VHH binders against q9fdx1. Designs and how they scored, part 10

Target 1, 300 residues: q9fdx1
Amino acid sequence: MEEDGSDWGGLAPEILINIISRLTIQELWTGPMFVQKSWLTVCRDPYLWSIFDLEPWFDSYPESTHLWSPEFEQKVDLMLRSVVDWSEGGLTKIRVRHCSDHALSYAADRCPNLQVLAIRSSPNVTDASMTKIAFRCRSLKELDISYCHEISHDTLVMIGRNCPNLRILKRNLMDWSSRHIGSVPTEYLDACPQDGDTEADAIGKHMINLEHLEIQFSRLSVKGLASICEGCPKLEYLDLFGCVHLSSRDITSNVSRLKWLKEVKKPDVYVPRSGDVAQTERYGHWRLYDERFDIQAMRI

## First folded at step 1 (VHH)

Design F3b (framework vhh_7b2m_4)
Fold by ESMFold2-Fast, scan of step 1:
Structure F3b (fold): chain B 300 residues (1-300), chain A 123 residues (1-123)
Amino acid sequence: as target 1 above (300 residues)
Amino acid sequence: EVQLVESGGGLVQAGGSLRLSCAASGFTFSDYAVGWYRQAPGKQRVVVASITSGGSTKYSNSVKGRFTISRDNAKNTVYLQMNSLKPEDTAVYYCAKSEDFYTLGYDSAFDIWGQGTQVTVSS
């Protein structure tokens, strides 16, 4: 490529157009290079569509590529809807960013065997579509709704009540990867008015089989932490990074009841201001899923 | 016949520069992600840098800011520009190709590897 590496963000819409073009059946009907029986057969083969995971793609590109816009949301929604159709109800894992209630409601109606849902940084996802996910996708084992500020405690209640096999919950409030954590002011957190204790109570009361919980930058108090520790006895991993209302003493006294706890991330843990380190770690984690996805979902 | 041929290695003093090249033949080069790996004596092979078919790049922490990966699809060649070389950069450097950026980093994912080019950085 002749492109300057400093302008990687401008490439993202063109990459999405290429992905959507490859996924959109209607466009495959219009030209000789796209109207090939073998190409249509590959795209429509339900065997290829048990997993739809865009996280490695997002992690590989500059930060500007990961930012929400209405145009980007519409393209993600179109991709997700197309994959839902091609899966013929076979989707078990969805990991996307910047989707909306429209695409999630569509997926909820058609993918009853969904086990993993990650929708990080989706500002137009609300309790409306998430309640539908809770009622229709009862096999859910992993949920990542980090940086989804329109989702409330009602979603956590409904998911907990209807998805008894939920083992992993990621409900992080703020993306820290590009910031010095020690410099985040209270006023910034106050601009995100989530009720930490109400959400903690919902988790503790309804998510009894939870093994992994991340609630970075939650505003929960020691009472909310006590509710989680009392209600989730199977917890093995607890991430409380950035939870400014909790002291080390409060954490130690409450987590002592968790017999199987292997790791706790405390509020004062400093992390490097480096998206590169975070991208490398996430890419390493997702490589196994990518290899499987490439085999099952050619042309993604 | 599918081949990857590395060149540009050699002996250089600390602080110096080298440019490695990998010439590809026998397949449609522009469709594949390609990467540079290195292996020092007694150590495992590790990823140094990679570039996707679309031109997105990724670097290991040890070389970020010093090394630059690029590709020339018209010449079927990938390059690794190595600046501010350190004795710790001494290794055999290998070129590898994959169908996708995400298969880079799995040793078992590579059916096609170059023979390598030796880089030695003197103190």
Scores: ipSAE 0.000, ipTM 0.108, lowest interface PAE 19.8, mean pLDDT 71

Design F4j (framework vhh_5j56_2)
Fold by ESMFold2-Fast, scan of step 1:
Structure F4j (fold): chain B 300 residues (1-300), chain A 128 residues (1-128)
Amino acid sequence: as target 1 above (300 residues)
Amino acid sequence: QVQLVESGGGLVQPGGSLRLSCVASGFTFSYTSDYAIGWFRQAPGKEREGLSSISSSGYGSTSYSDSVKGRFTISRDNAKNTVYLQMNSLKPEDTAVYYCAAEYLDTGWSYPEDFQHWGQGTQVTVSS
């Protein structure tokens, strides 16, 4: 017997993913009605939609100014909303970029079993939709809000208080590779959060079961680091790349209390360029990088 | 003012089926409507529990509680301004007063506290 009780009327998730992965970003960028109509033909089985992950698509396509347009955001929102509808509340994992409060609010209302949310580079997501995620999606285990500059420490407090199973938090503030390419609008870079210690305190006080934390380019001080290390004793991975206010001594003394810690990514020193003067001022005091600069340390 | 009226309840044998109807007035179901409709039930001495919801927008997202998945189906008829709950394979444990409720799309569908408008309820009794 080879059928294993499979529904012959439905498509296997691998086949559906293969069909969807053949849709280019250009096809998604066409009219909204094109996306909705083509997907309706294959996506009626809600059990096929436990996972919606666009990260492989974004990793395959270099950063461009088009991704930061209101038109692209509208396409992502429409696509996410459609998948939420097709899932009939069954979505457990969402990984997208460039979505807004509108689509996330819609998902929060309809996907109570959400365990993974990644919304990297979503400049129009605010505490409004994220607070709703905190209250409605209490099974959340992984949150990636990297490069989401309108989200504040209030979201971290609400997520920490309402999502006791949170194990992974990624709150990276700058994608150094995107900045280097020059495709990211300056208005977005100017919105970068400046208060690292307030966010560190929220994490340390409310996210006691955290095992993996990334806070690249955070402006936290040794006080903020101490708050995290005291409050998150289960940490196994800590990424402090670009955290310019932390010395190696500060890091070593604070992480020594973390008995399960397997990996720490320490801040590097960077050589400021003439064009980087404004950039370095936004992130505080930058250290000089030596002549043996390794591009792999930048996570490109 | 929004009003919701339930009908279709009654006495049914275990394993039987019933279709409940919820007729809405004071607003219209359409693609552009901001309302979601949910079905809830309350048995004597128990708290009110959510069973299923359907949005009026788009192609209509639906949700189901684990206790009724595969047995109950929610649907809408926009022309009649009506939401239905088709209940199959009924069990004695399904005996309760069934309520229809409406909320704005920007509030959570899974919590009774988030629904602003409620019907008076219809009794469903599953018994031999």
Scores: ipSAE 0.000, ipTM 0.099, lowest interface PAE 21.6, mean pLDDT 73

## First folded at step 4 (VHH)

Design W1h (framework vhh_8h63_2)
Fold by ESMFold2-Fast, scan of step 4:
Structure W1h (fold): chain B 300 residues (1-300), chain A 128 residues (1-128)
Amino acid sequence: as target 1 above (300 residues)
Amino acid sequence: ELQLVESGGGLVQAGGSLTVSCAASGFTFSSYAMGWSRQAPGKERELVAGITSGGSTYYADTVKGRFTISRDNAKNTLYLQMNSLKPEDTAMYYCARETYDDFWSDLYSGTPYGMDVWGQGTQVTVSG
């Protein structure tokens, strides 16, 4: 008597793994796993889970208010925790959005060889889980905590002290495109960090091997910039877009000491008069200035 | 509101070929994985072929080498080219779309069925 079976799982497991390993993470999650339950067993192979990168999915998914909901956060957290388990501690790269301290603490405890962590737009990640990352994931080379407003300078101190191989830091405070869509909750915008110089000081004092730094829309002053340029002599890339307290003179005088610097992105942002800076930073009401235009001739 | 409308079914003799099409509307077609399922009288629905948003394809063992799934994102249309048809291929053929929210939920439950939106179907009958 023969068994009746005409399912996708008719291929030998090694052949399935060979095919699946050549797909992007987006194709893996939307392709083989939706076909039949037997493919889930193949997808649990730890070989597939050295990297968990959802950024391509977020780049293709329409921005909406549901991405900022507790329900969506729970779905991301559950997926990240599942991948951590399937990886058997082998995760080296995690790029997700809208996760929380719960999943990140779980990953910190189980993924000591993590080299890349990107958790953009994760409003419920705090210094609590980031302290665990700093202590347990000492091989960290790249950190993207952009638009994570509950993370403070304490995280930067701890990461700098415990992750000597950190080369890339992205600490951007405003997602210009997301704010224009109007789907970002007001409570999240209101949580935007106000202390640029304290964060700049932490970077300059503790992240001495940094080669790439993005701090878009930081409120840092010339003192903060000086701290970074003095403390991070290996910088090759510096993104100061939206840093309205910095003049061209401030930037030129401070970056001249950075012998390896290949590119600096200037603020290129107009803020109308004194007194509006805190409000415009929180609510994304920045005006872009192009050097081809005379600011005094423009109506704003 | 989202719609999936199948067409192209009909009566065909064994060994013949047929192409069924699915016109999608009411959503960003290029962003979703799509599939074809079929249901024969007295049988459960079977997923026959799938295609990801990136164009990667997957086939049930029963149709592998005979059927080809494809998509035209400019026309918001999904296709299933059926060659070397057999009487056993006789079924109602349904177009299906992945639902992101339901797919995520299914992954977390350990039962990943990401295809929750179905069309009305198009009948394919293969004579012997």
Scores: ipSAE 0.000, ipTM 0.152, lowest interface PAE 12.0, mean pLDDT 74

Design W1n (framework vhh_7nfr_2)
Fold by ESMFold2-Fast, scan of step 4:
Order: C-alpha cells, then sequence, then structure tokens
Structure W1n (fold): chain B 300 residues (1-300), chain A 129 residues (1-129)
C-alpha cells in the first residue's frame, strides 16, 4: 500500500536530510522515495552516500534465476553508478552482488577513499576493473570477491602490493548455503578454474597485515597453506571449509606459527543428505554455472 | 516490444495551452504508474507529474501544480499532460516515462533517480511570443 496520506515534501530540506540519514538503504529505497518525489532531490546529497550496502536485501531473499540475468546486472551497475555520482567521491564502503567491470571501473576512478569492497557473485568482474581498484583505492581494508570466477591471482598480487591496510579477504569459490548438503561433489570443484597454490602464494607474499581470510573450496595444497601461514602472521581467523587437499594434520602443523589465531574452520564434511534434497541443491548450482557462465571461458 | 511515443508538442504563446499525448505499446499499461519528465535547454531532467496505474492518484511538481493535469486512458493505452497557463519557463523537451513494476528497485532501476525504466523520444514544447 502507498502512503498517500504522508507528506514529507513540506519539510525543510535540512529536516528531511536529518530524518533519512537515520534510515537504512533498504528503508530509503522502499519507503520515503515512494512517498514523495522530492526524496530524490534529497537522496542526491553526497553526505548520505559514504556507504552503499545491499547485502541485507540479498540476505532477506533466496537466490533466484532473475538475479543472474543480464538485466539484473545492468540494474545493479546503474544503481552503483548513480550512488558513485551522488557521493561525489565520498564512498568508503560498497557491498553489492552481480555488478560488472563497467560499474566497478567507474567507482575505482571516482572513489579513492574506498575502504570496503564486497562484490560477491559478480561473474563479469575481471582483473581489468580490479587492477584499477588496486591502483586507485589504496585505503582498502576489506575485500570480498567470493564467487567471482573471472578474477585471477593477478588481482591478489596487485591488491596486496597496493593496499597495505588490507585486513580482511574473502575469496570463497563455492556457495553451499543450504545446510541440507554437507559435502561438495567433485564435478563442482572441478568447475572452478583456480590454481589454489598460485593464489595462496600471492596472499602470503603480498598481504602481510591480513587478519581474516576465507578461502572456502580452494584447491591449495599444504605448500600453499604454508605460504599463507608464513606470510600472514597477524591472522586471527582462517576459513578453509571445503579445501579438500588439506588434512587436519597439515592445518594444525601450519597454523601453529600464527600467534594471534582465534579460529580455524577446517574442511569438515557432514553426512550428506540423501535423495531429492541433494539432487535439488546440485541442480541449483548447475544452473549458476550453466545458465550464466560461458563454460569455454571457464575452461574446466 | 515495449515502446512509448510522445506527440502534441509545438510553439505556443505565454498563457496558452497544449495537450501532450503518449502512446504506449508492448506491455500491460494499467499495471504501471506513468510520469512526465522535462528537460530545458542546458539543464538536467526535471520531474513534472506522475499518475498511478488505475489513475486514482496524481502527483505534481510545485512549479506546475494548478496549471498542469495528468490523465490516462487505460483502454487506449495513452497518457496525457494537459498544460494550461504556459510560461516561458515551461520551454523544454517533454518525455513520457514508465515507472518500474518492482517497487524495491523503482528509483534506480532505469539508471535515473526518477525510477523510470522506459522512456519515449520526447516532444518539444516552446513557449515564446
Amino acid sequence: as target 1 above (300 residues)
Amino acid sequence: QVQLQESGGGLVQPGGSLRLSCAASGFTFSDYAMSWVRQAPGEGREWVSSISGSGGSTYYADSVKGRFTIARDNVKNTLYLLMDSLKSDDTAVYYCARETYDDFWSDLYSGTPYGMDVWGQGTQVTVSS
């Protein structure tokens, strides 16, 4: 239902800015902007746009095929571009999904004070835009590039060299969000075109201040783990869930070097669920890799 | 294919009247709120008026309130803007625009802060003596 009886447009602009600055991005986009067209003028105030975070919205809805469409990607790109323009260079945090190189390159050129970038499930983000982020956004403290299959170890090298304050890296390769599934079939792991040790070496050699690392379903070996543990002495959290080439012994031996380590998630496997539930989850992941991605480009 | 086509623009003297029309095709017209947006020479886009899908609710910019009337004919799939007491400051290209069906994405969906996802080609209105 629309709030036809509500009249915010009669308030002084300063009062409107004060009120909406206390709303979440979700409330801003779904509530006030549909009450009065004057909200659009207020929402262009750069003071409101230090943070653009869509993660709460994505968390509130289940995955759907629509989110992986070119049309949805274009919408996210246009939203991000608009917020970049409205921020006038003031953006410090961006958390979106399904964006592309186009919007991310635009943000890199205009948001030099970016501290947090999360672009989960963005299959059309490549090293091209991420290299720009590395060179232009040197204050970066947190990077989440989970489920971004076109990003390579070159991005990790450039981010590590140019962003000395990076403290959090999330480079998870597969999203098993359902608690119905305790293990990943081999064919899904083989679909990820990652050399785990090359990425682990980049992290260990260049990300010396890292405190939080997630590399779920990485194909790294004990050699790669050793590189990370030697190179990242400040690690407090390490998530190795689904890293099938690592034994508990390998993990325990290597993490003993880490004086500040508070938690390690090992590649543990629960008893998998039988029948239709496992088949439904498998079908869902197949759709992500088949409907959206060019298998030739992924080179399994 | 989704399409919006404006007509009815032209030259008019100050104090005169014009009726703009917008023919919509390729979608269920009554399911969408519709808007008029104008762009004066050398300026950005300015929202002028909106009407709900049923026609039961109308909204106007302060600069045109009392002079302009937005209306729609859902049988003919046509949007109208009836402009009275025209001023030189009303000189602009007038665009017909469709608001997005998804209210969560409305304001950013079309890449415009006005929440429009389909735009017409525009029709020129010139108010001059």
Scores: ipSAE 0.000, ipTM 0.151, lowest interface PAE 12.7, mean pLDDT 74

Design W2h (framework vhh_8h63_2)
Fold by ESMFold2-Fast, scan of step 4:
Structure W2h (fold): chain B 300 residues (1-300), chain A 128 residues (1-128)
Amino acid sequence: as target 1 above (300 residues)
Amino acid sequence: ELQLVESGGGLVQAGGSLTVSCAASGFTFSSYAMGWSRQAPGKERELVAGITSGGSTYYADTVKGRFTISRDNAKNTLYLQMNSLKPEDTAMYYCARETYDDFWGEEWSGSPYGMDVWGQGTQVTVSG
């Protein structure tokens, strides 16, 4: 039934009723009845039920402490679970933020053809739901778990072993573009992973078809970088921005093994006082430099 | 700048009919979902009817089958036709525009009830 185009009653009635029964009167007013103009208008086409992408919405929404609240997480979880149901297991791409293990486990059990998963800034996603993703979503090609500090190297091992088509991994630990710290909880920042080489080893041993890797602000050493470069010979893009333990020499010597490498984003360089040569230092001496860098351009 | 002006309210006998209208200005009317809410003295505000930018409609169970919401995008006007009126329909009727932040709620949109623009209302009184 279409009345010159759209009908919010065109959603699965049983799912809409279930959502309605769980909401307050205020939530009913602000909820699904008026979703048509934004995300729902995009997702209503049966062929678009394969995709649930909220990144454009987050890019347009003002940064707020409310995004880090349990109430917001519950609403994102409810949205994701609803879309999983409406897709009837047809979802191939999910890009959300601030979700939890509950919604992600639900998606893992019902969306076996998932190819893209991005869950940036989801502090309550752990290895528990990611293990289910690894075992059930074996067609995964792209994974973005940036700023998800409760996920460990165990997830990387399990994803690598069970998702042979993985080509893109984004495991960035700090949002450099958002240097304002007031809206991000301190307990979340304190949980930032410190085991860079363990994660690097997992990537190198288990993600052999990887073409794009971002590990900004990883604490990996030259040994971890060597593991990645030896284990991922198909790498075309490598982002090491903010990796404080890596020098330009370490990077140059290790990436020379990568025949297909087209771009490397490197940590900053320090320019010492007169008479000294330029060198990389620990964070206290950093200076940001050219972020785009081809293997051909590696020179002092 | 942005304005919603309701009109057409009045006194009507039980069983009668009345049409209220809302003239919108200061925004692209055709791009927004619009709604009608009502509030009787001492009662909570309730959503009566809604209509999307595409023309899809919603009705509260209390008015379904009796009320009809419609819009004229060329005139930037929202209508609510009320038939078979009951004394219980006596209330101030408000025209409202949706927020852009839909499902994730009023605290992020900064507006209660998911609406970011409200008119002054028009009084409908049904005598018994």
Scores: ipSAE 0.000, ipTM 0.120, lowest interface PAE 14.6, mean pLDDT 72

Design W2n (framework vhh_7nfr_2)
Fold by ESMFold2-Fast, scan of step 4:
Structure W2n (fold): chain B 300 residues (1-300), chain A 129 residues (1-129)
Amino acid sequence: as target 1 above (300 residues)
Amino acid sequence: QVQLQESGGGLVQPGGSLRLSCAASGFTFSDYAMSWVRQAPGEGREWVSSISGSGGSTYYADSVKGRFTIARDNVKNTLYLLMDSLKSDDTAVYYCARETYDDFWGEEWSGSPYGMDVWGQGTQVTVSS
């Protein structure tokens, strides 16, 4: 909510993105002198780069077509690769959006102690880089691959088999109704996974220590929910918002076996978020819950 | 905790000059780019000007370019807007705003009032004819 500038771990990503956002892709790749000078103080010491978290920054700016451009993706990839280098293997947390297989493969090879990976809205991340993450980053505790439609159930199987300490999974998908939002590419929305039960089965069979699961807008059936509830007995939080194939009875019946369960978010895609910024922050994106609002209209 | 407070607004004649101030508190002022955003009666918010944390870079909307000057005093934690050659169309409530990142939007950032995360209460500027 508030910043005072005394936390250098939190400020370093903000300073970096300020610098990089001002450059064309050509300038970023060729390296103007002032960029090197600007990074001297904040990037010199690897201890500053145990955490690279851009989520607060993305939450502060309105959605736009620019975020989905190849140029912006290349800027994010460059930032992530640079931070990986500066961390000297010390990165434990990465939270970015709009990155690609290019930067994630680089991070997988160099950050074996990674515990948190969030790559929300990264349409060019595939099972190729995620498989490397699974094999090389075995200490992973939290994974957020929400709105990453090129990632399949194969990633969930590999992560589950190779990351036994995974406790938090966020695999939220966009509803078809979000297609009318102009800033989000149509091909990305069209790629939204349809088979929820295959992913639910992968979670239930391979992620036995899971405590927090979000699968908003999943098309899983009661069979998929049963697989999760049977396979993940340690669940404390379950978010099924927008899961249109699940009834309240199906949910109540299946979650009754979860001894440690503290909260269940039931399907309710049309509940207004009016006046509830905490709910919006928890879900991470306005466009998933308010079809009445075109985020690009905010620029008027 | 984090607070922005504008002052210096008022009634001024067309062609006149006015200086707005914004006192910032609760955060390290020099670490943030700062902006001025205005809202005329019956209209949406319009970005006016921005200044980088160091003061080394300044940006202006086409409607005010050449007439307004943005400045900051990082020792006093104060942002300024120096307005010259005021027009009736400059009549608006002027808001001081903190920006999370300079130039992030590139082409989209310029003119975007929604790139700011902390806002002041506003100060009224009325250009009388």
Scores: ipSAE 0.000, ipTM 0.095, lowest interface PAE 20.9, mean pLDDT 74

Design X10f (framework vhh_6fv0_2)
Fold by ESMFold2-Fast, scan of step 4:
Structure X10f (fold): chain B 300 residues (1-300), chain A 125 residues (1-125)
Amino acid sequence: as target 1 above (300 residues)
Amino acid sequence: QVQLQESGGGLVQPGGSLRLSCAASGFTFSDYYMYWVRQAPEKGLEWVSTISSGGSSTYYKDSVKGRFTVSRDNAKNTLYLQMNSLKPEDAAQYYCAKETYDELWSGLPYYFDYRGQGTQVTVSS
């Protein structure tokens, strides 16, 4: 909406709800919620808060070190907790970044009908809050935990066991090349999980209804890929970009059993042999760095 | 530490004019959107006007458009509301309010911890 300029205070609550539900989240939060007490009450109607999605804002906002600050995390946590309260347990979709275990545990305990959870780049989310999500939010259909380096394979086991309708999983990781971007803390990049096969086995054993899987920069081997391809026969999309231990032949032979597969994104990376000393300066690493920068410049 | 001090209210006849002021301290005034809100005993809290941090964008409740003008002087840390052609329905306690966080889209009305004491506007027949 391009301009303010409405007398909302004279409208019936049902009409007001219909109007406000058409506003963007920015317009709702910066707009005319001040008109009358009845409007303030209507803006807290659970109908308005079944979906909380900040991804469009993050996609438009340039990456900065401020996003990785405790102050920013506290703002996201406060917003999420407020929306959880206003939804009165009705939240079905959450897409945020830089939240913590505090807000996510709060949501897990109060939003049993959650179907979509995306918490990209949330370094202070651990298995503690994700285990609660697994036990409490059994209707989960989509999970994006990309760039969440404190989450382990235990979360994948628990989600797989408790969320039988999971269809979309995004577990993309950052590798060493991301250190050169400069806006992402090095401590966070250094915490990148290294055991891809344990996570792959959890996915293959417990997530039988997956249709979409992204595991960019996973260190899984052909054994882990085989586990996924055997255990997830409904896969339609598989993103293995940056998976340095997989050859095109390994991928082709394993994905041949996936009858519904429509697209596979291959690693397209060069990994120097063990003993090569100039790895950070090699074309393969530099190509990966450039591609990572383009992908993550606006997202991490 | 954050303080907002409203002034300029009073008794006016219908069709009269008043200029409200809000003196701000304890924060970087030029970085924040500012709001005028009002409360009459019968109606509850009503948003009246918004002004952007630099003063280039202004927004108004429909019933006050063309009659009220919000402005700010960032060098003096002061917010203004020029009220012309006042109507009995404009009688209320007027408050200025600060944006509650420093992002462009900001502030839920439930988190206005920075409102001042307000200034009373009375419109008599």
Scores: ipSAE 0.000, ipTM 0.157, lowest interface PAE 11.8, mean pLDDT 74

